# VH-VL binders against UPF0659 protein YMR090W, part 13

Target 1, 227 residues: UPF0659 protein YMR090W, of Saccharomyces cerevisiae (q04304)
Amino acid sequence: MSPMKVAVVGASGKVGRLLINQLKANDSFSTPLAIVRTQDQVNYFKNEVGVDASLTDIENASVSEITDAIKAYDAVVFSAGAGGKGMERIFTVDLDGCIKVVEACEKAGIKRFVVVSALKAEDRDFWYNIKGLREYYIAKRSADREVRNSNLDYTILQPGSLELNKGTGLLQPLDKLEEKASVNYSINREDVASFIVESLLHPNATVKKTISLVNGNEPMEKFIQSL
Short names: E, the ipSAE of ESMFold2; O, the ipSAE of OpenDDE; V2, 0.75 times the mean of E and O plus 0.25 times the DockQ between their complexes.

## First folded at step 6 (VH-VL; framework fv_cosibelimab)

Design d1 (at its last look DockQ between E and O 0.12; V2 from the best seeds 0.00; counts 0 for: pae E 5.9 > 2, placed apart)
Fold by ESMFold2, look of step 6:
Structure d1 (fold): chain C 227 residues (1-227), chain A 122 residues (1-122), chain B 112 residues (1-112)
Amino acid sequence: as target 1 above (227 residues)
Amino acid sequence: EVQLVQSGAEVKKPGSSVKVSCKASGGTFSKYAISWVRQAPGQGLEWMGVIIPILGTAKYAQKFQGRVTITADESTSTAYMELSSLRSEDTAVYYCARDEESYFDYSPFDYWGQGTLVTVSS
Amino acid sequence: NFMLTQPHSVSESPGKTVTISCTRSSGSIASNYVQWYQQRPGSAPTTVIYEDDQRPSGVPDRFSGSIDSSSNSASLTISGLKTEDEADYYCQSYDSDNRGWVFGGGTKLTVL
């Protein structure tokens, strides 16, 4: 069939930039759309990266504005976040920004949706007393619940602690996830971006799934086959 | 507003150790990493290592492996850098800086301490 | 184990434009984001560019960053030079293989 057209919300973030480059380099996809919040970011993606870009500030945009930005696309990836830039933005971006994009997808008739959430968001005992993460996890858990209650063909990705190291392409099997508790629950940002690409390419395995992403020793393709 | 306040200047003898502190305020200490960077007189910036307090793990630049120890005390929101077996070439200003946080994507090194001069002389 | 190489010094007159280069010795400059720091004498460094081309709040728009994949380099461009821009400038990027940060050697900008 025709190459998949993907819109990326949060394209200027570290995962988002890696994802845009990987989508651009993969023949299964058309040129992606970078959804960004400043004109400088639009100029960067259009002129330096060579992809489409839309000036749509998710925090302040209406659902109608978001719908107009994405309506020509086949799939939407949500990778936007507050980035530690204020507690209010956790609610207006991580939570309500995600919800508005879900609503925009429903209005535009776009079924395929991938969201970057957080590891163990459903496990309050895991995160409630981790200093500084409570509000973040409340927002991510609530957004995940709204995504699950939508009519979208969603995939919820729950990565562990994000790292800058070069991606390995190797994941921890879900049935052995707790073996990492004595080390740490971490994943390289490049591997998160790669898994988003693989999720889009394997909808039969990933649609309506919530998937914990931690680096380990299993190749991604085998990991996906076990879902 | 994040603030990083470092301990005062020190004069040390060759062969001894120094431990510089970096107290964080205004933000949540455990969420973000603290890096240490030094600058010898008339020279450039040199990354030494990093700690992520919530994980309790540190990473070190290869040049300093075996001589540097970076730790954190979450109860006081303070990171420490200890450099042992001091030589005259270790004379430098030592900075702490907020590094990228693993759970949030901050700009690396967006906040710096004021610097601590360590002088190694006989 | 890559290095970031900068010219040792550059100079230019007030009101003019200067460009400071930062060349990566191995691997692609585009594989990891580049930051730029300004350091005035006696002061701690401050960020003027992050993520290749982004400005922190409070940094004037006459500072810009760019990437040139063909020369494997990053550039900091300062237009409308002012005497207060006289400082040392450092580029910086992440070394994924060695799991650490790398700074360029620094460039002394003199505003005549």
Scores: ipSAE 0.126, ipTM 0.638, lowest interface PAE 5.9, mean pLDDT 88
Fold by OpenDDE, look of step 6:
Structure d1 (fold): chain C 227 residues (1-227), chain A 122 residues (1-122), chain B 112 residues (1-112)
Amino acid sequence: as target 1 above (227 residues)
Amino acid sequence: EVQLVQSGAEVKKPGSSVKVSCKASGGTFSKYAISWVRQAPGQGLEWMGVIIPILGTAKYAQKFQGRVTITADESTSTAYMELSSLRSEDTAVYYCARDEESYFDYSPFDYWGQGTLVTVSS
Amino acid sequence: NFMLTQPHSVSESPGKTVTISCTRSSGSIASNYVQWYQQRPGSAPTTVIYEDDQRPSGVPDRFSGSIDSSSNSASLTISGLKTEDEADYYCQSYDSDNRGWVFGGGTKLTVL
């Protein structure tokens, strides 16, 4: 089988950068595309990281422009977010950015789409009263809904609080998620990136699924088999 | 672009307190952890503590527990570090720092203030 | 609780390669990501390596980071040494037990 071509929206982010490196290191994938917002980022990925990059600011780009950027690829990963750079970007990036990428995938005939969302996005009672996260979750919930309503072979990953520890490769089984206290709903960024890769490699287990990602004691391989 | 601007240099007497401010601009303030790091003259970097403004929770290095207070004012996007019972050994440049792209409590320091010199002398 | 130990100073000629080590006193160096900061005189530190081996935008590929579990140490390697690389370098890692950051003692790099 030919290596999968993956475009990564949000490549410049913390998870995105990890993902790009993991994709590069995996022979199942061709050189990934970093979709980035600035020319400096393009230069960085091309010259420093050694991957293809597209100057496509999803916040401002049209669906057509995004389509042109991704049309040659087999799968798209959406890992972009406002990054705390303003509430308005929650709407333009987390929400509408995701929606535009979904539309672009559909237009391009790209079926495989993996999006990084948020833990329990569909559970309003869970996040409604979390200070400072209401708008974020409103956007994520809405974006996820749009993804589910698409014709894409999607995977919605809903990670807990992202951490800066090294990946463990261990996840909390979905049927045991509630056994953890909410304060412990966390996952290392590297593990998120790793699971994105696994999602791409295991479509039978991950297509059209919403998957909560929290670190635990179960190896990812076993976790995937249990899906 | 995110900028951290700190208050000006301070000269303090032993036993007194100093409060250094760090004003953030160019991004959302509340969701990013602000750390304080100091550097005595000719010495290395020393982490003092961190605060997540939106949570109002601060964590301190053991060395400074009971003597340092880190606070944040979300309305002004300003973090504060107050150090009490000052001694000559507290003479240092004090830095505030935060991460660039994450909402994580503990992130690498991608943005730094310009530093605030605090001199403790009789 | 752990400490990070760096050599006090290193020196090398332009164009050469220099390596600065950062040894963790307890626990595995691989348990937490290691960052490296460059600090020029009179300036605040800047990140040159994060997450063991990742370069921020704007940092040239002359800078590289690595982890050696056998020696329980991280290393910053600077190839093609330039005069502008003369600075103090600090390693950093997160102490999960104490929920705090730990800095190495710093290394003064002199370009001869």
Scores: ipSAE 0.364, ipTM 0.786, lowest interface PAE 2.0, mean pLDDT 93
ESMFold2 (binder alone), look of step 6: mean pLDDT 89; pTM 0.911

Design d2 (from c4 with heavy chain S31R, light chain N53D Q54K S96K; at its last look DockQ between E and O 0.43; V2 from the best seeds 0.00; counts 0 for: pae E 10.3 > 2)
Fold by OpenDDE, look of step 6:
Structure d2 (fold): chain C 227 residues (1-227), chain A 123 residues (1-123), chain B 112 residues (1-112)
Amino acid sequence: as target 1 above (227 residues)
Amino acid sequence: EVQLVQSGAEVKKPGSSVKVSCKASGGTFSRYAISWVRQAPGQGLEWMGVIIPILGTAKYAQKFQGRVTITADESTSTAYMELSSLRSEDTAVYYCARDEESYFDYSGPFDYWGQGTLVTVSS
Amino acid sequence: NFMLTQPHSVSESPGKTVTISCTRSSGSIASNYVQWYQQRPGSAPTTVIYEDDKRPSGVPDRFSGSIDSSSNSASLTISGLKTEDEADYYCQSYDKDNRGWVFGGGTKLTVL
């Protein structure tokens, strides 16, 4: 099979940058597309990372514009978020940005869509009273719902608290998630990126699934097999 | 572009307290971790603590536990570092630094720095 | 808890390559990302390497970072050394157990 062409929305983010590098290094993939918001980011990816980049600000771009940016690709990863850059951007990026990308995928005929959401997004009791996270989770929950209602071959990844540590390649089995205390619901960003790659490589195991991602003791390969 | 502007130089007596401010502009404030780092003359960088304004929770290096207080005012996009019981050894340039795209963790690099505030402790 | 140990100083001639080491005292150096900061006299530090080996925009490719698990150390390598590279360099890593940052002692790089 020909290498998969992947466009990454939110490429300039921590997870996105890790993902771009992993995709670039994997022969199963063509050179990925970094979808970014600024010309500086375009320059960065083109000149320093050595990947194609599209100046497409999903916060402000129309569905048509996004469609044009991604139409040549086989799969789209959505890893964008407000990233603490304002409450309004939770709605324009995490929520509406995701929705627009979903619509763009549908318009372009792109079926494979992987989105980075949040752990237990559907569980209001879990996040409703967490200071500073309510709006974020409202957006993520709603975005996930839109994804599930789409005609896409989607994977919704719901990671725990993101940490900037080296990837371990080890995850907490889904049936054992509750064995961890909530305070330990964390995952390294590199592992999230790695699992995105695995999700793309293993569609039979990951398509139309919502997958909680927390670091644990189970190798990703085994984790995927258990899905 | 994000800028961190700190308060001016301070001269303090031993035993007193100093409160340094760090005002962020050019971006949002509440969800980004702000760390305080100091550097004594001719010495290295020393991390003191961190706060995420929206959470209001600060964490401190053990060395400064009980003597340092880091706070944030979201309404003014300003972080504060107060150091009490000042000693001559506390003479240093104090920096605030923002960890961009770290969201709710403290693990990212310090992407933005204040200009530094010299605090001189002398009798 | 761990410490990061750097050489106090290194020196090299322009055009040459210099390497600054950062050794972690306990735990694996590879467990947490290492950052490198450059600090010129009278200025705040600036990031030259993050996540072990990545360069921020604007940092020339003469700067590179690496991790050596066998020696439990990170390294900053500066090739094609320029006079403007003369500065103090600090490694940094995150202590997840204490949720705090740890800096190396710093290395003064002198360009001869």
Scores: ipSAE 0.064, ipTM 0.701, lowest interface PAE 3.5, mean pLDDT 92
Fold by ESMFold2, look of step 6:
Structure d2 (fold): chain C 227 residues (1-227), chain A 123 residues (1-123), chain B 112 residues (1-112)
Amino acid sequence: as target 1 above (227 residues)
Amino acid sequence: EVQLVQSGAEVKKPGSSVKVSCKASGGTFSRYAISWVRQAPGQGLEWMGVIIPILGTAKYAQKFQGRVTITADESTSTAYMELSSLRSEDTAVYYCARDEESYFDYSGPFDYWGQGTLVTVSS
Amino acid sequence: NFMLTQPHSVSESPGKTVTISCTRSSGSIASNYVQWYQQRPGSAPTTVIYEDDKRPSGVPDRFSGSIDSSSNSASLTISGLKTEDEADYYCQSYDKDNRGWVFGGGTKLTVL
């Protein structure tokens, strides 16, 4: 079987950088594409990390430009976000950036799509009155709906609060999620990156799924078997 | 670039309270964690607690639970640490600190430190 | 809760190499990233190593960090010692169970 070619939107983010390194180190994948928004980031990924990079600023790029950047790839991962750079980027990156990438995948004939969303995005009663998070969740929920309405073989990952970089490899079982207090709904960034890799490697378990990701006590391998 | 400027030195009597301020400039204030760390004379660093200003809820080290209150005022970009029932061993330099690259988390290195506020508890 | 134990002091001559250890009392040192801070007298700490072994911009490459899982410890190594390296050094790691930071006790580095 030929190694999977993956393009990563948001490769310069904390999850994205971990994901690029894991994809590069895994023989099931060809060298990944880092889709980034500045020339300095392109230079970093090409020269220091040793992967391909595309200067494609998702906020400002047309669907056609994004299509050209990803057209040679088998799968696309969307891990981009506003990153504290202002409320308006929640709409232009988390929402519309995601939608444009979905449209680009459809134009390019790329079916496999994984998106990093937010835990409990479908539950408006959970997030609507949380100060400072309403707009973020509106964008994530709306993007998730656009992903579900697409013709893509999508996986929607809904991590809890991203707490640390170093992963544990241990997840909270989906059927036991409510046994954990909501203040403890968190996950380490390396575990999100690792689960993205596992999602790509297990399409039968993960395509057309929305998956809550919270650290717990179950090894990731066992977690995936239960999907 | 983020800068953290703290209120001036204070001299307090045992049993009183102290409230130290930490004013941030540069960068986004409301969504980044601000920690408080103290250092008694000749001693090491001791983490006291943390707040993410927009969320309004602070977390405290167990040692200080019940005596420390950490708050934030988004309109002035200022965090506060109040320590009550002061004892002589509370004499220390109190620092605020935060991470530049963190968003809605309590992780990462403390990249920015305030200049420190000496609180002296005597007599 | 875990503790991070450092030697109280270390000393070494200019041009030599020193290693400062940071031993975690319970749970694995590798379970959370370790940071290292330098503090000169009268100043706030500054980061010299983050995420176990990475250097912030402006920190010379003679500063390095490492993890040794067998001794359950982290190490800060400073090669080519200079007089300006004389300072206190603290390791730090996150306590996920208590959602808070733990600092080592600190090490006074004397460059003689």
Scores: ipSAE 0.006, ipTM 0.562, lowest interface PAE 10.3, mean pLDDT 88
ESMFold2 (binder alone), look of step 6: mean pLDDT 90; pTM 0.928

Design d3 (from c4 with heavy chain S31K S107E, light chain N53D; at its last look DockQ between E and O 0.65; V2 from the best seeds 0.00; counts 0 for: pae E 9.7 > 2)
Fold by OpenDDE, look of step 6:
Structure d3 (fold): chain C 227 residues (1-227), chain A 123 residues (1-123), chain B 112 residues (1-112)
Amino acid sequence: as target 1 above (227 residues)
Amino acid sequence: EVQLVQSGAEVKKPGSSVKVSCKASGGTFSKYAISWVRQAPGQGLEWMGVIIPILGTAKYAQKFQGRVTITADESTSTAYMELSSLRSEDTAVYYCARDEESYFDYEGPFDYWGQGTLVTVSS
Amino acid sequence: NFMLTQPHSVSESPGKTVTISCTRSSGSIASNYVQWYQQRPGSAPTTVIYEDDQRPSGVPDRFSGSIDSSSNSASLTISGLKTEDEADYYCQSYDSDNRGWVFGGGTKLTVL
């Protein structure tokens, strides 16, 4: 089987950068494409990381432009986000950015789509009264809905609070998620990246799934088997 | 708008401790990292440590490990920085700063700053 | 661990363009976002650039940020220099290994 070609939207983000490196290091994948916003980022990925990069600012790019950027690839990962800063970017990146990429995938005939969302995005009671997160979650919930309504082989990953610690490779089982206090709903970004890779490698277990990701005590392999 | 208001200037003896407060208003508190940064007279900015209140976990620069304690009180939306074993070199303006991206993106800028607290250590 | 090195001072005449460099001692400058802060005397720092090249609201487009991987440095460029731009400027980047921020030594910009 030929290595999978993956385009990563939001490659310049923390999760994206980790993901690019993991994809590059995995023989199951060809050299990934970093979709980035700036020429400096293009230069970074090409010259420092050794991967191809597309200057495609999803905030401003048309669906056609995005389609052109990704049409040669087998799968698309969307890990872009406003990062909690800027109301406008929540709408242009987290919401409309994701929607445009979904549409671009459909136009390009790309079926496999993995998106990084947010924990309990569909649970309005969870986030509605959290000041500063309401708009973010509105966007994520809406984006996830669009993804689910698409014709894509999607995986919606809904991580907890993103942390910068080294990956553990351990997740909280889905049936035991509520055993954790909400304040402990966290996951290391490296583990998110790792699970994106696993999602791509295990489509039978992850396609058409919404998966909550929180660090726990269960190895990812076992976690995937339980899906 | 988010504001960070710090406690007033302090004059301390060598060997003593100082605790500076930083009260946040106008926004959320618990989920955003508050850093402490100091600046000695005529010198540059120096990061001391950070806390995410909701997590209660603090990280310190190695230089200050064992001597600095950063805490947060969510009920009052106040962060604290305590520096012990004070020496003359600790004379500086101490700033608290909040990174609104820290919950989602820890590499974000310090978007809001306190007005600074002058701590003078002298015999 | 890394350090960020800035020139101690730069000076230029009004209307001209000035560039302040920030060189990372180890690791790629592009591996972590770089921020730039402006600090006027007696005031707290304010962000003028974040995420390498983004401007916060209220910061004029005369301010721009860039990254040069070849020199492993970030640069703050101020075009159309104004007297009000006279200040200290600090670069900053996150150290993922230590989970903390690193500041450059600061650059005093004098408008002649």
Scores: ipSAE 0.021, ipTM 0.559, lowest interface PAE 6.9, mean pLDDT 92
Fold by ESMFold2, look of step 6:
Order: structure tokens, then C-alpha cells, then sequence
Structure d3 (fold): chain C 227 residues (1-227), chain A 123 residues (1-123), chain B 112 residues (1-112)
């Protein structure tokens, strides 16, 4: 059985770097592709991490350029984001960057797609009046709708507030999410990366799903079994 | 325009505590990381810790663990840094700083800095 | 757990080029982005380079950043030095293992 070839858009971000390392360390995957926006990042991933890298700036790349970068791969993960670098990049990266990658997957015949979105993106009443959150959530919600309307075997991951602590491997069960106050909706980036790996390894449980990711007390393996 | 406005200079005795405020305006407060950085006279920058206000949980540099408390008040868009058991070596300018890399993120750079608060510990 | 080491001071004449190094003591310099800050006397720091080699809007193109994995260091290069470039310069990177930020010791640039 041949290992899965994964391309990671946003590989230089904190979730992306953790994901690349986890994919490399897992025998179910071949060497992943790091899609990055600078030559220094290409050099880092090729020479120090030991994975393939593509110089493809998602914000400025055409769909055809993205298609060429990913066409040899079995699955694509989208973990890129504006990173607070101005409202314009929310639209050109979080929204249109995601849409272009979806279109590139469709052109390349790549079915498996995982996107990192945002918790409760469908719930406008949750986010509409939180300072600084509205524009971000508009983009994430709109990107999620484009993903759902695609012909891809998608998984939409909706993490809470991302933290840099060491991952715990413990998630809040979906049917018990509302038992936590919204201020406690957080997840370690390492656990998001781990769940992306598990999503790719368990397509029967995760394809065509939108999954809220918040740290809790349930082991990830049990969480996946309940999907 | 994003602004971080800090409380005024303080003169403190050794063994006491100081609490410096950092009020944010002209931007988002609750999701962005607010770090505290100090600079002793003639010395370099030293990171002390961080809070993401919506989470309410702070992280501290090991050197300051047990002496520093970082908090945030959403209703006033104000972060606070309290340093206890003051020593003369704590004489420094204390800055708050915010990045704009991501909501909920610590990636830097620190693009918004407060004006600094001089804390003098003497006696 | 790692330190970022910078030269204590550098001096150059107007119009010349200076390079300020930032060497990481353990782990790879390339594992996390390097930022560079300028601090003029009596002022808070301002960003001149982020993400290794990117300039914020309004920073002159004579400021550039680079990474050298073989020496495990980052560099800030300022060409066409002007008297207004006289300042302290700090590098910064994130320490993923200890979950905190590390600043270099700072470099005083004198333009004489």
C-alpha cells in the first residue's frame, strides 16, 4: 500500500510546521510538500527539515500555478492565513487563497482536501459583534461554503483559539461542546496538526464533515470513533 | 491607528509590587497577544510574558515565573503587568507590545508598542 | 533555552554598508522566523524586518534581512547608511520548546 502524498499550503505557519513534521514522521505518508512563499522557507524545508518544497505564493499565484505545484499529490491541506497582517490579506489569503486551492484541486483531480477554518463560523450571532472577529469570520464562513460546494472529499476543521502549549491529545466531545463557556474554547496548535493527520488517516469518519476542535478530556482516538 | 497607552512612571521601594497598565485603542484587543518587555538602563530588551485577553491565561518567561502576573480587562481594553518582590535590578522601562500576525497567535512581529513605563526601585 | 548573540556595537560612515549578525546558540535559526527591531534613544522599538527578510510598509529598501543556516545566524544589512539609521538594533525569534520570545542582546549602530 503506497504512502499518501500530502501537500501543505501554509506550511511555514505554526500549525503547518507541526503538521509537516508529523507527516514526515508517519510511515503512512510519503515526504510531504511544503508550499511556501519565500526562497528562505524553501531552503529551510528542503535542507533542514528534509521535505519537498514549492515556492508558490498563494496570495499572488494563479490557479494554474497552484495546480502545477500540487498535481503529483494525493491530498491537500490548507492551513494558510493572513496572520493579522491587514484586513486585505484576510480576503486574498483566507478566502480567495482557499478558493484558488479548491479550484486547483478540482483541475488536478485531487479529491482529498482538509481546511483549517474557525469555530462556529456558521453562527453569525456568535462572532458578528466581537471586535476584530467579523471580517475574519466572514472570510472563513465564505471559504467554508465554497469548500462544501466543491466536488472534493473535504474535511473542514473549526478550531477554537489556537495556543502554543504542548499538545494534550484530548478533545471536547462534539455533543458536549456547549458545556464549556465560550471563553474556554481553545486548542493547542499541536493538537490541530495531530487531528489533521488523523483526519487524513480516517477518511470514512471525516470526509464531508465540519468538525469543531476544542481541547477537553476525551482522547483523540475515541473522539474520531464517535464522528 | 492602533495605540497602546501605558500608565505613568513609578518609584517603588524594594520588596514592594508595581502594576503597570496598557490601554489599547484604535484596533482589536481581545484576540491579539499582548506581551510585556522590559529594558533596564543601558541594557537590551527582555521578554517577560504574554496574555491573549479572550483566553485570560498568561504565559511567563521562566526568569519571572512566580513574581509576574499578567491580566487583561476586556471591558476597558486594558492589559496589566504586576511585578512583585521588587529589587533594584527591576529598575527598567516596561513596555507592552502587540503583534498583528494572527488572531489568537504569538508569531510576531511586535508591531505596536506602548510608550514605556519607567519603574524605579530604590532605597 | 537558546540565546541570540549580536555584536555589542558596529560603526560605519554614511553611504557605506553595515551587517549586524544574530547567532542562535542551539537549535536551528531557520526553525522560527527572525524579526529585527530598530530603537532610537528614548523611543519604543519599531519593526524593520519581519519573517526573516520582509520589510514593513514604510521601511526603506536599503534595509534587508537574511538567514545563513551554515553559521546558524540571521543578518540585518543596511546599505547606503544615513545618520538617521543610528540606533540600537535587536533580533528576535520564538522559542517553541520554552513557549516564549527571545531577543538578541542588541547592537548599537553608530554612523559617524
Amino acid sequence: as target 1 above (227 residues)
Amino acid sequence: EVQLVQSGAEVKKPGSSVKVSCKASGGTFSKYAISWVRQAPGQGLEWMGVIIPILGTAKYAQKFQGRVTITADESTSTAYMELSSLRSEDTAVYYCARDEESYFDYEGPFDYWGQGTLVTVSS
Amino acid sequence: NFMLTQPHSVSESPGKTVTISCTRSSGSIASNYVQWYQQRPGSAPTTVIYEDDQRPSGVPDRFSGSIDSSSNSASLTISGLKTEDEADYYCQSYDSDNRGWVFGGGTKLTVL
Scores: ipSAE 0.011, ipTM 0.534, lowest interface PAE 9.7, mean pLDDT 87
ESMFold2 (binder alone), look of step 6: mean pLDDT 90; pTM 0.918

